VH-VL binders against Mitochondrial import inner membrane translocase subunit tim50 (timm50). Designs and how they scored, part 22

Target 1, 142 residues: Mitochondrial import inner membrane translocase subunit tim50 (timm50), of Dictyostelium discoideum (Social amoeba) (q55c70r191to332)
Amino acid sequence: PGGKKYTLVIDIDALTEITKTSKYPTLYKRAGLDFFLDHLRKDYEIYLYFNGNIPQNKYEQLQFKIDTNGKYFTGLLYPETGIKERNQFSKKIEMLDRDPSKVIFIDAASPYDHPNVINIGKFKSNSKDKLLIELLPVLESF
Key: E = the ipSAE of ESMFold2; O = the ipSAE of OpenDDE; V2 = 0.75 times the mean of E and O plus 0.25 times the DockQ between their complexes.

## First folded at step 19 (VH-VL; framework fv_enfortumab)

Design w01 (from t02 with heavy chain N33H; at its last fold request DockQ between E and O 0.63; V2 from the best seeds 0.71)
Fold by OpenDDE, fold request of step 26:
Order: sequence, then C-alpha cells, then structure tokens
Structure w01 (fold): chain C 142 residues (1-142), chain A 121 residues (1-121), chain B 107 residues (1-107)
Amino acid sequence: as target 1 above (142 residues)
Amino acid sequence: EVQLVESGGGLVQPGGSLRLSCAASGFTFSSYHMNWVRQAPGKGLEWVSWISYSGSYTYYADSVKGRFTISRDNAKNSLSLQMNSLRDEDTAVYYCARETVDWDSYGMDVWGQGTTVTVSS
Amino acid sequence: DIQMTQSPSSVSASVGDRVTITCRASQGIYSWLAWYQQKPGKAPKFLIYAASSRQSGVPSRFSGSGSGTDFTLTISSLQPEDFATYYCLQYNRFPYTFGGGTKVEIK
C-alpha cells in the first residue's frame, strides 16, 4: 500500500457544490472539509472521485480548489475506472488493489446496501450540516 | 494581441524525429490548457494531445501514444510536441490551440496558423 | 473512446437557405461539445459552445442545440461567407474526438 493503514474514496459531490454553468465557476466546501481531510490524511490514503458530468479537463482545477497544496489527495478516480456501477460504489473492490476490509467509501448518493459505504448525501451550500466533523471521530476509531 | 505561432515543421523520413514549437503571446499562458490538433491533406481534424495549464497532466490520442510527447514551458510561453518514430500517416498540418477558461463558452478559441509535417521516404 | 458521428458529410445550399448539421455521440457527453468553422487554407474558428454561447463576432444566424448524445448546429439564413467546412468536438472525456466534418457548398 501507500504507507497508510486505510483507503478512503470520497465522491466530490459529498464534499462540495460546484456551479457548473458560469463564466467563473464557484466551488463551495462542506463545513469542516479542510479539518476533515487534514486529520484523515494521517491514517488514510484519500482518493477523490469525480462523476461523469464533470469533464476530465476540469479535474486539476477542481482538485486545486480543494487541495491547494496537494497534501490531501493521493489520486483521482472517475467513472472509467469502474469504481462505480449505476451511480453506486461497486462491491467489486478488488480493482483498488487494497485490502477490502480497509477500504471506505463516502458517497453523496442516497443510502444503498454496501458494507464499505458511508452515505452523507450531496452537499448544498445552503445547508449548515456538521456531518464531516461528526464523521471524523468514527473514521478515526477504526 | 492574443496569438499562437507554430514552428518546426518540415520533411522527415519514416522512423525519424521532429520537434514542433508553439509560441504564445498576448495572454497569461500559464492559465490555459493547450492542445495539438492535426489535419492530414484533404482530411478532417484530429485531436493529437492535451496538456493542463500547469503541465502536470497530459493526454494523447492512441495513434500517437508512446511516440509523441507534449510539454510546456510557462516561463517562456512555449508549447512543444516531440514526435518520434514518425510514420507516413503522421503527415499533416499541426495546429496548437488554446482552450477557454469560461465554463459557459468552452472550446478552443485561439489557434495558430499551423506548421506542416511531411513524412516520406 | 467516444465516437462522434457527424451528418451530413456535405450539403449543397443557396444563399438564404436554412442549413442544419448534426453530431451524434456514441455515449452521453452532457453539454460538453463545441462547433468550429474552417475555410480552405485557414485554421479552424471556434463558433459555438453546445446550445448556448456564440463566440465574439459570430453572427446570430448561427445557433446550437442539444444535450446528451444529439447535437445540432443551425445556420438560419446562409450567407456567402458561410460556405466552409464545419466540425463538432466533444471534450467530456479523453481522448477528445472531432466529428468527420460537414462541407457546406454552393448549390
């Protein structure tokens, strides 16, 4: 592995809201995102997943807006990797070449049956939830 | 004035190498993704390669993968295409093209005049 | 890879005619498509992004429509300077892929 105990894959829609139809798009971060990622990077190899509606040519810009110093994310995942099936993270975790028992997915999709997935819903900038901060102790307890 | 100027085209034998350059002026080069696009004589447009604004990410068409290398020097406002193991089907006019940064009007908005590459024995 | 099927390959038209060009993607590309115009011996010119914005200097007679897999470029009233070859381009996924082109010729 990459020297980390666990692997975390997070859907970008669970962490941010992006205005896609604007001359200068805005990215809104879910409350506590920087704190969340900074703490988890100690024990987690963190991957950011982009849905298919985001062109690949925008990945770097969006990643930079979240992780300006490039210290949080180990890599990027996207639909062509096969990590999702029918908009849900696949139960075929072997594609990650990691111990399946140490892989965790954070998804924006509605809850579904998957032993490795934590659903926190799609983030909207008008919400004031504390889900990331509340989830952090759980992820650190593993 | 915003401008791109290609150079480096010429005649080369099959298996040979050639390096194309694209000089940018009139805009902040380091803020834009760049492309190479080619057009064989009497044929349509073919995307060749892409490089991100920072140079950290590159992509290639399958037809040139493993043979061509795209690079950029943002300090010199320069884009390059190293072409190795050239084939006769690589014969074309090669354009460098800038992508817009506007998400509501996205495309290749600035093109060079093109430079001609001819591969022939 | 995403294939872009452009039709027709050529069209003969007269000044004042309505001209319609279609591009079909082999899979959904949302709205990540652009149209270009090319005249002989010249570099391509960016015309329209998807169904929304024309580039500066592009006449209002040019319009784009479509999303998902089917896209259309329309010239409402063809002018003499519009005789050229037109291309669509998808940039949703790498590799980028152009349509085969449509040559608009004088009838």
Scores: ipSAE 0.880, ipTM 0.939, lowest interface PAE 0.5, mean pLDDT 95
Fold by ESMFold2, look of step 19:
Structure w01 (fold): chain C 142 residues (1-142), chain A 121 residues (1-121), chain B 107 residues (1-107)
Amino acid sequence: as target 1 above (142 residues)
Amino acid sequence: EVQLVESGGGLVQPGGSLRLSCAASGFTFSSYHMNWVRQAPGKGLEWVSWISYSGSYTYYADSVKGRFTISRDNAKNSLSLQMNSLRDEDTAVYYCARETVDWDSYGMDVWGQGTTVTVSS
Amino acid sequence: DIQMTQSPSSVSASVGDRVTITCRASQGIYSWLAWYQQKPGKAPKFLIYAASSRQSGVPSRFSGSGSGTDFTLTISSLQPEDFATYYCLQYNRFPYTFGGGTKVEIK
């Protein structure tokens, strides 16, 4: 049996929205999130990407809310694993030590110019879109 | 009463090893991140290491990386710091501190009294 | 690593004075900065988190401000119990780093 051929890097803002309406913020999942991740983990390494406005000491709590049993994500990434070039944040694929042609980014707002970037927009919890489910056939074609 | 009590400090030779322990009581230990912070005689505070509430993530100051190992046993409410290849510069009072995990706040809000490590030839 | 430059290293002040202590980060840390107070022979006391939020029980004469790279702690009217050493701590990214400290002394 073989190893995983492709790597998926997913911006947390494309998957969830964190709403601070009280002292105990709520994490809302984009429609189909659990199905999406569970389906793709079989054939993909999956990294969760944290934007820079989240302190690093919150990462495990957020990971736990999305992936309670630790079965989806291969690892976590954040801005310092990419270069902050020219006052513009970017995801630096070379720091993953992977073939760039085998890395696919799913972004909410992408400042990075790379052939394998799929931008599905920032998730807002009042939307009911099916974009994650609609991506499955595309990602399964690899 | 929420308490943290450090132990295991002492005198060691350069290149030696020492294990510090921190016993926690009066709170749900497994719900808090934990830190080691040190203070050399007459000097400021230096953050040493951090371990997440589950123990899944650890981080270290560059000055100790590769020599020190933080660990926790949530069943025994204990935090440990294994210190290897000790240097004169590691001489300090070592504090354990619990770190709050509340989303909208941060703080090392409970500290032990410290345990003294002296590295001297 | 993010270096925290704290100034002044020491200040002599009288009861009732307004004291301002600054910390500058070597790179942006948003608002993820805390302030601690320490008296000789004691563990540090937590004062402020998120640059400007006071911990419960901290007197209102303590206030914090700033974001990005430049931060201040202000004591609006020094009291006798405020003579101590103050430290900032950035907690945006590991390794966490303290400033060098500011000793507030009577005189």
Scores: ipSAE 0.604, ipTM 0.872, lowest interface PAE 0.9, mean pLDDT 85
ESMFold2 (binder alone), look of step 19: mean pLDDT 93; pTM 0.951
OpenDDE, look of step 19: ipSAE 0.822; ipTM 0.924
ESMFold2, fold request of step 26: ipSAE 0.551, 0.570, 0.579; ipTM 0.844, 0.863, 0.866
ESMFold2 (binder alone), fold request of step 26: mean pLDDT 93, 93, 93; pTM 0.952, 0.953, 0.944
OpenDDE, fold request of step 26: ipSAE 0.800, 0.806; ipTM 0.908, 0.912

Design w02 (from t02 with heavy chain N33H V101T; at its last read DockQ between E and O 0.71; V2 from the best seeds 0.75)
Fold by OpenDDE, fold request of step 26:
Structure w02 (fold): chain C 142 residues (1-142), chain A 121 residues (1-121), chain B 107 residues (1-107)
Amino acid sequence: as target 1 above (142 residues)
Amino acid sequence: EVQLVESGGGLVQPGGSLRLSCAASGFTFSSYHMNWVRQAPGKGLEWVSWISYSGSYTYYADSVKGRFTISRDNAKNSLSLQMNSLRDEDTAVYYCARETTDWDSYGMDVWGQGTTVTVSS
Amino acid sequence: DIQMTQSPSSVSASVGDRVTITCRASQGIYSWLAWYQQKPGKAPKFLIYAASSRQSGVPSRFSGSGSGTDFTLTISSLQPEDFATYYCLQYNRFPYTFGGGTKVEIK
């Protein structure tokens, strides 16, 4: 592995809201995102997943808006990797080449049956949830 | 004035190498993704390669993958295309093109005049 | 790879005619498509992004429509300077792919 004990894959829609149809798009961060990522990077290899509605030519810009110093994310994942099937993280996680028991997915999709997935829903900037902060102790307890 | 100017085209034998350059002026070069697009004589447009604004990410058409290398020097406002193992089907006018930064009007809004590459024995 | 099927390959028209060009993607590309105009011996010119915005200097007779897999470029009333070859290009996934082109010729 990459020197980390666990692997974390997070759907970008679970962490941010992006205005896609604007001359100057805005990215809104879920409350506690920086704190969340900074703490988890100690024990987690963190991957950011982009859905198919986001062109690949926008990945770097969006990643930079979340991780300006490039210290949080180990890599990027997207639909062509096969990591998702029918908008859900696949149960066939062998493509990650990691111990399946050490892989955790954080998804924006509605809850579904998957032993490795934690569903926290899509983030909207008008919400004031504390889900990331509440989830952090759970992820650190593993 | 916003401008792109290609250079480096010429005649080369099959298996040979050539390096194309694109000089940018009139805009903040380091803020824009850049492309190479080519057009064989009497044919349509073919995308060749893409490089992100920072140079950290690159992509290639399958037809040139492993043979061509795109690079940029943001300090010099320069884009390059190193072409190795050239084939006769690589014969074309090569354009450098800038992508917009406007998400609501996205495309290649600035093009050079093109430089001609001819591969022939 | 995403294939872009452009039709027709050529069209003969007269000044004042309505001209319609279509591009079909082999898979959904949302709205990540652009149209270009090219005249002989010249570099392509960016015209329209999907169904939204014309570039500066592009006449209002040019319009774009469509999303998903089917896209259309329309010239409502063809002018003498519009005789050229037109191309679509998808930006959704790498590799970028152009349509085969449509040559608009004088009837």
Scores: ipSAE 0.881, ipTM 0.939, lowest interface PAE 0.5, mean pLDDT 95
Fold by ESMFold2, look of step 19:
Structure w02 (fold): chain C 142 residues (1-142), chain A 121 residues (1-121), chain B 107 residues (1-107)
Amino acid sequence: as target 1 above (142 residues)
Amino acid sequence: EVQLVESGGGLVQPGGSLRLSCAASGFTFSSYHMNWVRQAPGKGLEWVSWISYSGSYTYYADSVKGRFTISRDNAKNSLSLQMNSLRDEDTAVYYCARETTDWDSYGMDVWGQGTTVTVSS
Amino acid sequence: DIQMTQSPSSVSASVGDRVTITCRASQGIYSWLAWYQQKPGKAPKFLIYAASSRQSGVPSRFSGSGSGTDFTLTISSLQPEDFATYYCLQYNRFPYTFGGGTKVEIK
């Protein structure tokens, strides 16, 4: 609506799983992913976070697979941006130039307790869950 | 035949500028990331710059950041390197190299023959 | 930036010898390391990616190994066409960085 939006940082492993082959990789999306992102982008800047084991030259291709029309993500983040340290989100997000109290993290790493972190675990493509849809009421509360 | 041909090298004074070009043929240019790699006389390889297949992302070696600009024109199958504020240490053979975007692999698999840049008073 | 320390800087060898070249990264790069061969006056030739995967057409005498910070290129039985300079390249993060090179010379 014209004011500053909240910021959402989402670990790619919370959203997708990639099955890799030599010829035909498949990216599996967690149930409700497109609805979730499309709904939240109205009020949120959304950043996609990449694991350290993904080489940086693959980032654009992965972003395209998730957000073909470029409408969801404000930008991309990775370990060297300082958003995570030792598998935990940092309290200081100076690289984003945002108020830390307005940044929410959706994490797939091992659970830990932090008021701005919501850990929903890694998505496994052989499972069906509704966690993204169940998060919507939480992310709508202020 | 898959081919990359560099041009635009030459002799230039310190502080000067040059624009290198790389013409691509025989493959779908827009399906490849592109690189510039240089080699000073008698020295090893130094990666200079990279541009993604779409042109949306660019990266530079610290030694050239702020002075060099990589760009591509996918409609014309061309890669460019604008080099400003040139220094003696920029003297090298400059190669362009295509980089695969295949999901399960990596490689700068086709290189040009190089174009020589000499920075001297 | 990730520094790549390549050793040795040169090696003198005979046809048939086993040659081993090492690269060490200043920080973990998983397996995102490539090897290149360069002969004098020529552009580099791509050999190995992902530390151990051979590019199509590369002879099986070339093998790569390692992960994390320590990586090795091995030529199991050196052939006359293998006398060249070899470079490792890390491509985990930008800026990409080459090792300093290893010149393999005829004894």
Scores: ipSAE 0.656, ipTM 0.893, lowest interface PAE 0.7, mean pLDDT 85
ESMFold2 (binder alone), look of step 19: mean pLDDT 93; pTM 0.950
OpenDDE, look of step 19: ipSAE 0.825; ipTM 0.925
ESMFold2, fold request of step 26: ipSAE 0.608, 0.598, 0.637; ipTM 0.875, 0.880, 0.883
ESMFold2 (binder alone), fold request of step 26: mean pLDDT 93, 93, 93; pTM 0.951, 0.947, 0.946
OpenDDE, fold request of step 26: ipSAE 0.866, 0.808; ipTM 0.934, 0.913
ESMFold2, last read: ipSAE 0.611, 0.640, 0.622; ipTM 0.878, 0.894, 0.886
ESMFold2 (binder alone), last read: mean pLDDT 92, 93, 93; pTM 0.944, 0.948, 0.946
OpenDDE, last read: ipSAE 0.870, 0.869, 0.880; ipTM 0.935, 0.935, 0.939

Design w03 (from v03 with heavy chain T101V; at its last look DockQ between E and O 0.66; V2 from the best seeds 0.68)
Fold by ESMFold2, look of step 19:
Structure w03 (fold): chain C 142 residues (1-142), chain A 121 residues (1-121), chain B 107 residues (1-107)
Amino acid sequence: as target 1 above (142 residues)
Amino acid sequence: EVQLVESGGGLVQPGGSLRLSCAASGFTFSSYHMNWVRQAPGKGLEWVSWISYSGSYTYYADSVKGRFTISRDNAKNSLSLQMNSLRDEDTAVYYCARETVDWDSWGMDVWGQGTTVTVSS
Amino acid sequence: DIQMTQSPSSVSASVGDRVTITCRASQGIYSWLAWYQQKPGKAPKFLIYAASSLQSGVPSRFSGSGSGTDFTLTISSLQPEDFATYYCLQYNRFPYTFGGGTKVEIK
């Protein structure tokens, strides 16, 4: 509705699955990923969120596999201590210098219920759901 | 065969500037992240700065942020560290080190022999 | 920033001794810790990554363990060439940070 500029923060585990069995891992994309990101980037600034057991020095290569031409993501985010506590999540929102009410999180796994957090579960490469496409109308309502 | 060679060290007065260079050979330079690490006389190792394989991301130790600038030229197989507003505590041997990008490993596995920077009046 | 506290600061040991060096991180770093060896006047030598994985060419008497905040480097039977200073390094988050070092000296 109307194209107000919002900030979208998306957990990489909600978008992709990465194999751990190779020196050069294969990244599997959730169904509709490229359409989803390309559609939303017109009205949203989008941050890719890294969580869990991924050291920071791996971030650029992962971003490149998802966004080869650098057109989707405004930047990258990560937890300093994890995602278990709401206060830490709120501190990251404040660190973006953005209105927290205009920041939407697409999360793979969250222990916290929040009106601006949408949990769509971790993507598993052996499944083909339509959750990303089904989210588009919801994101238009924010 | 794989080699890193630092240069550009020397004596400089406080507030001065120096530019360090690191020449890479024997490997595909653009496939590695690069680091600067320093060691003050008689002291331990201190990480200084990092630049990603493409040059798109850089990070700095708090002690040098705003004064030092890391850069790379992948066409020339060279890494640089521009050092401004030098202080006595910047006196050290400066090493360049390559860092692997392999998914299942990590390592600053090849280091140069270092170049010495001395900051004194 | 993540501080790395390394202990002891020095160890006097004899050839054949078992030597244990510890590092503690100020916050969790998973397994993203490396160990380095340095001899006077030389660049550091890479030993171990991911807390416990030996770099190619490193003797099997070196081993690493730990995860989270507490990490250990063990030399099972000290050799003459092992007298050096050892550093841990966390590479989980920028800025990377070294421990203060442990000097392993001849008793």
Scores: ipSAE 0.628, ipTM 0.884, lowest interface PAE 0.9, mean pLDDT 85
Fold by OpenDDE, look of step 19:
Structure w03 (fold): chain C 142 residues (1-142), chain A 121 residues (1-121), chain B 107 residues (1-107)
Amino acid sequence: as target 1 above (142 residues)
Amino acid sequence: EVQLVESGGGLVQPGGSLRLSCAASGFTFSSYHMNWVRQAPGKGLEWVSWISYSGSYTYYADSVKGRFTISRDNAKNSLSLQMNSLRDEDTAVYYCARETVDWDSWGMDVWGQGTTVTVSS
Amino acid sequence: DIQMTQSPSSVSASVGDRVTITCRASQGIYSWLAWYQQKPGKAPKFLIYAASSLQSGVPSRFSGSGSGTDFTLTISSLQPEDFATYYCLQYNRFPYTFGGGTKVEIK
């Protein structure tokens, strides 16, 4: 199943901020994102989840801005896939055709109870944190 | 001058096939998403298919899914629509339309004049 | 699929009139709504994007408003060249979907 040990699904809001009010919108990456994704891709299938307020016609461009060389992401997920319910990752993991115990969600939503979800909050470019770097050892220890 | 020119329309029997082409000029074709939009006689606009600037992603209306295939050749500034298993309800003027990829603007801002497809026994 | 309900289907108006066309989406599309104008035998013309942003070269008498599910196109003072059919288009999700169109006719 994919050749990787685990499956990682990451909400784009956890990794980046996209400005919408600027005349020239910019995508800001959370600190350590490239390092984070590069290290995890060896053991993880990584899926990027787009929330509903991002039109589908921009998915490729956004993916390219985050993963220019197409090295990190196995695929894309979005609301219509059903992986989230009421803006929360659901237990309907069977859609991924993976062992549920091997699926991890990284979310940007308000805290909620889900055994597979690690919530690191929504990224804001005006803040600095080390959450991705701190999370990496945990994910690598699995 | 920015221009799109459709071709390939014609008369075809139900169940038949037709291949439409759209020739782009006057702009960097590979930087734009492309659409096919059709309009049946006396009816409204119906989106048919979409292809991303690189060609990596395609989407189809349910009414044509499995029968139509959108493709592009960026080296030749060409967009195509392969239409198989044509039905009477596919009768329409088919437009190709350029879709901007700017982050501060969006839209199908350039259209061809259309090519007519008539499916009839 | 997202359904776009456009109303009215037709409207008779005179030069100088204020004309309002509405479009309702079956689900929230945020501001990802465009408006087009089409005259007989011609390709559609791009008017408005992102619900309220006027395309370059479009007269200021055209304006768009709305977000979520309810949107409006307004022509503040109808001109002779404005008699045409207008369509809304949602581009939030695939498949893209047009409204049914509104024909603005001369009274």
Scores: ipSAE 0.738, ipTM 0.901, lowest interface PAE 0.7, mean pLDDT 93
ESMFold2 (binder alone), look of step 19: mean pLDDT 93; pTM 0.949

Design w04 (from m01 with heavy chain N33H, light chain Q89L; at its last look DockQ between E and O 0.65; V2 from the best seeds 0.69)
Fold by ESMFold2, look of step 19:
Structure w04 (fold): chain C 142 residues (1-142), chain A 121 residues (1-121), chain B 107 residues (1-107)
Amino acid sequence: as target 1 above (142 residues)
Amino acid sequence: EVQLVESGGGLVQPGGSLRLSCAASGFTFSSYHMNWVRQAPGKGLEWVSYISYSGSYTYYADSVKGRFTISRDNAKNSLSLQMNSLRDEDTAVYYCARETVDWDSYGMDVWGQGTTVTVSS
Amino acid sequence: DIQMTQSPSSVSASVGDRVTITCRASQGIYSWLAWYQQKPGKAPKFLIYAASSRQSGVPSRFSGSGSGTDFTLTISSLQPEDFATYYCLQYNRFPYTFGGGTKVEIK
């Protein structure tokens, strides 16, 4: 533990979408993203998971676009870390060296059987959902 | 004209140290990732090290990790490679190369002409 | 680390021939593969990125294909200036790794 009460691991596809409708593709943030992360960092160490189709040389650029001042994320995770198996977060939470009752995963995939995963779907920039904001009371009561 | 110029190569004994430099001109240096790539005499290309445009991320080939240190000075438009504990297998021409940061592309699109490092007793 | 196996190690060809070079990655790298050309005594020249996208100024006789683990560079009609050594590079994950190279020689 890094001194914070809880651990949160978030798939980047639950937070952002990159659209290629412009000459210079744009990263779009899910509604309420900055408020969500800023609010949760008080009690959560937060890890950003990069999916496998993002080459590693893009990580700094993405991190800067999401967390410009470096205050949200405790660290980064990616497929070679072994935290996902067949595109689902691993049920072997002890690999994180954390109290399993204080670890939450937020995934973009369709719902699957996992005691610590909240599936909120892949963000599409043409939606105006409030899922991140609606999730705050749940995560604050955890 | 966009240009990269390596310097600092030479003859060194095994176990010795050497510092390579790469001077950049004709472009905004701080907007590009930078790489070192080497080629031993008569051999293929081997990627050595990378440093991100801000200098915040560095990576190394396993063969040099712990012995080489990449760094950049964006105010002076310079890239460096500190090479310690040199071995005879480090003998090569060393190239610096700039890497694009565009979202949907990749490329070490501009290379220097190289500087030669020879490690021998 | 991702190993890149490039084949053949050399090929003899005549002007006008079709030349095919392959690279195989030890694990999936999606499309994050580049191709470089190198002539003796010169720095490498960037040809292809994202497996199939040609860099500006690269002749259309050069084409790349593949995804996952298996990739191909094709020169549709070999020209005198194409006699060189060709390298693939995976850039999906660090450390970046080159293939061993394919020397295209005059038959």
Scores: ipSAE 0.585, ipTM 0.852, lowest interface PAE 1.2, mean pLDDT 87
Fold by OpenDDE, look of step 19:
Structure w04 (fold): chain C 142 residues (1-142), chain A 121 residues (1-121), chain B 107 residues (1-107)
Amino acid sequence: as target 1 above (142 residues)
Amino acid sequence: EVQLVESGGGLVQPGGSLRLSCAASGFTFSSYHMNWVRQAPGKGLEWVSYISYSGSYTYYADSVKGRFTISRDNAKNSLSLQMNSLRDEDTAVYYCARETVDWDSYGMDVWGQGTTVTVSS
Amino acid sequence: DIQMTQSPSSVSASVGDRVTITCRASQGIYSWLAWYQQKPGKAPKFLIYAASSRQSGVPSRFSGSGSGTDFTLTISSLQPEDFATYYCLQYNRFPYTFGGGTKVEIK
């Protein structure tokens, strides 16, 4: 099912901050994002999740800003897919048609109870962190 | 001058097919999402179809899904709408419309003059 | 799908009147809404995006407000050239959906 061992679903707010108030959108990447995605793509089928506050007509451009060469993301997920409920990743993982034990969610929401969710918080461009770099070894050890 | 010009409208019988075209000029066509919007006689506006700037993403109104196909040729600055299995309710003026690229002022800012499609037996 | 309920469907007004048109979305669309003006036999004209972002060349008497589910277009002082049909459009989700339209007629 995709040829990868695991499935990774990442909320875009966990990886980037998007400025929506200017004529041209600006996307800020969390430190180590490219490195993070490049290393995980060998074992993970990676999906990018867009929250409802981002219009669908912006998905392609935003994805391009993160994955210019189209080598990281297998596909996109969004609210209408049902993968999130009440802004939390759903426990109905079967909708992904993957082994639930091999599905990992990286969320930007406030912490909540979900066995498949790793919460790294919403990214802010004025912050400095090493979360992605620290998380990478953990995800690679699976 | 930024301009969109539709063509291809006409009279067709139910079940027939028609291909609409939209010629773009005066702007970088490949940078803009494009839409088809139609308006039945004496009725309101109805969104028909969307195609992203690259052509990679397309969306359709339920009323035309499976029957209409939107496409674009960025090299030729052209947008198309292939309409198959036409129905009486498809009778309308069809507009092509460009979306803005701005985040603080977003909408369909440029429209063609429209081309009329009449489906009648 | 997101339904856009536009009201009123028609309004009779005089030059100088204040006219308010409302659109309500069936679910939250944030600020992803646009207003259009259409005159008979012409293509729609882009007026305003969301809250008060007027398109170039649009008179200041036109203003937009709202977010979430409720949006309003206001013409502060109706002019002769403003008699037309107005539509709202949501861009938040596909399918895009227009309001039913509001015809502003001369009283």
Scores: ipSAE 0.812, ipTM 0.921, lowest interface PAE 0.6, mean pLDDT 93
ESMFold2 (binder alone), look of step 19: mean pLDDT 93; pTM 0.952

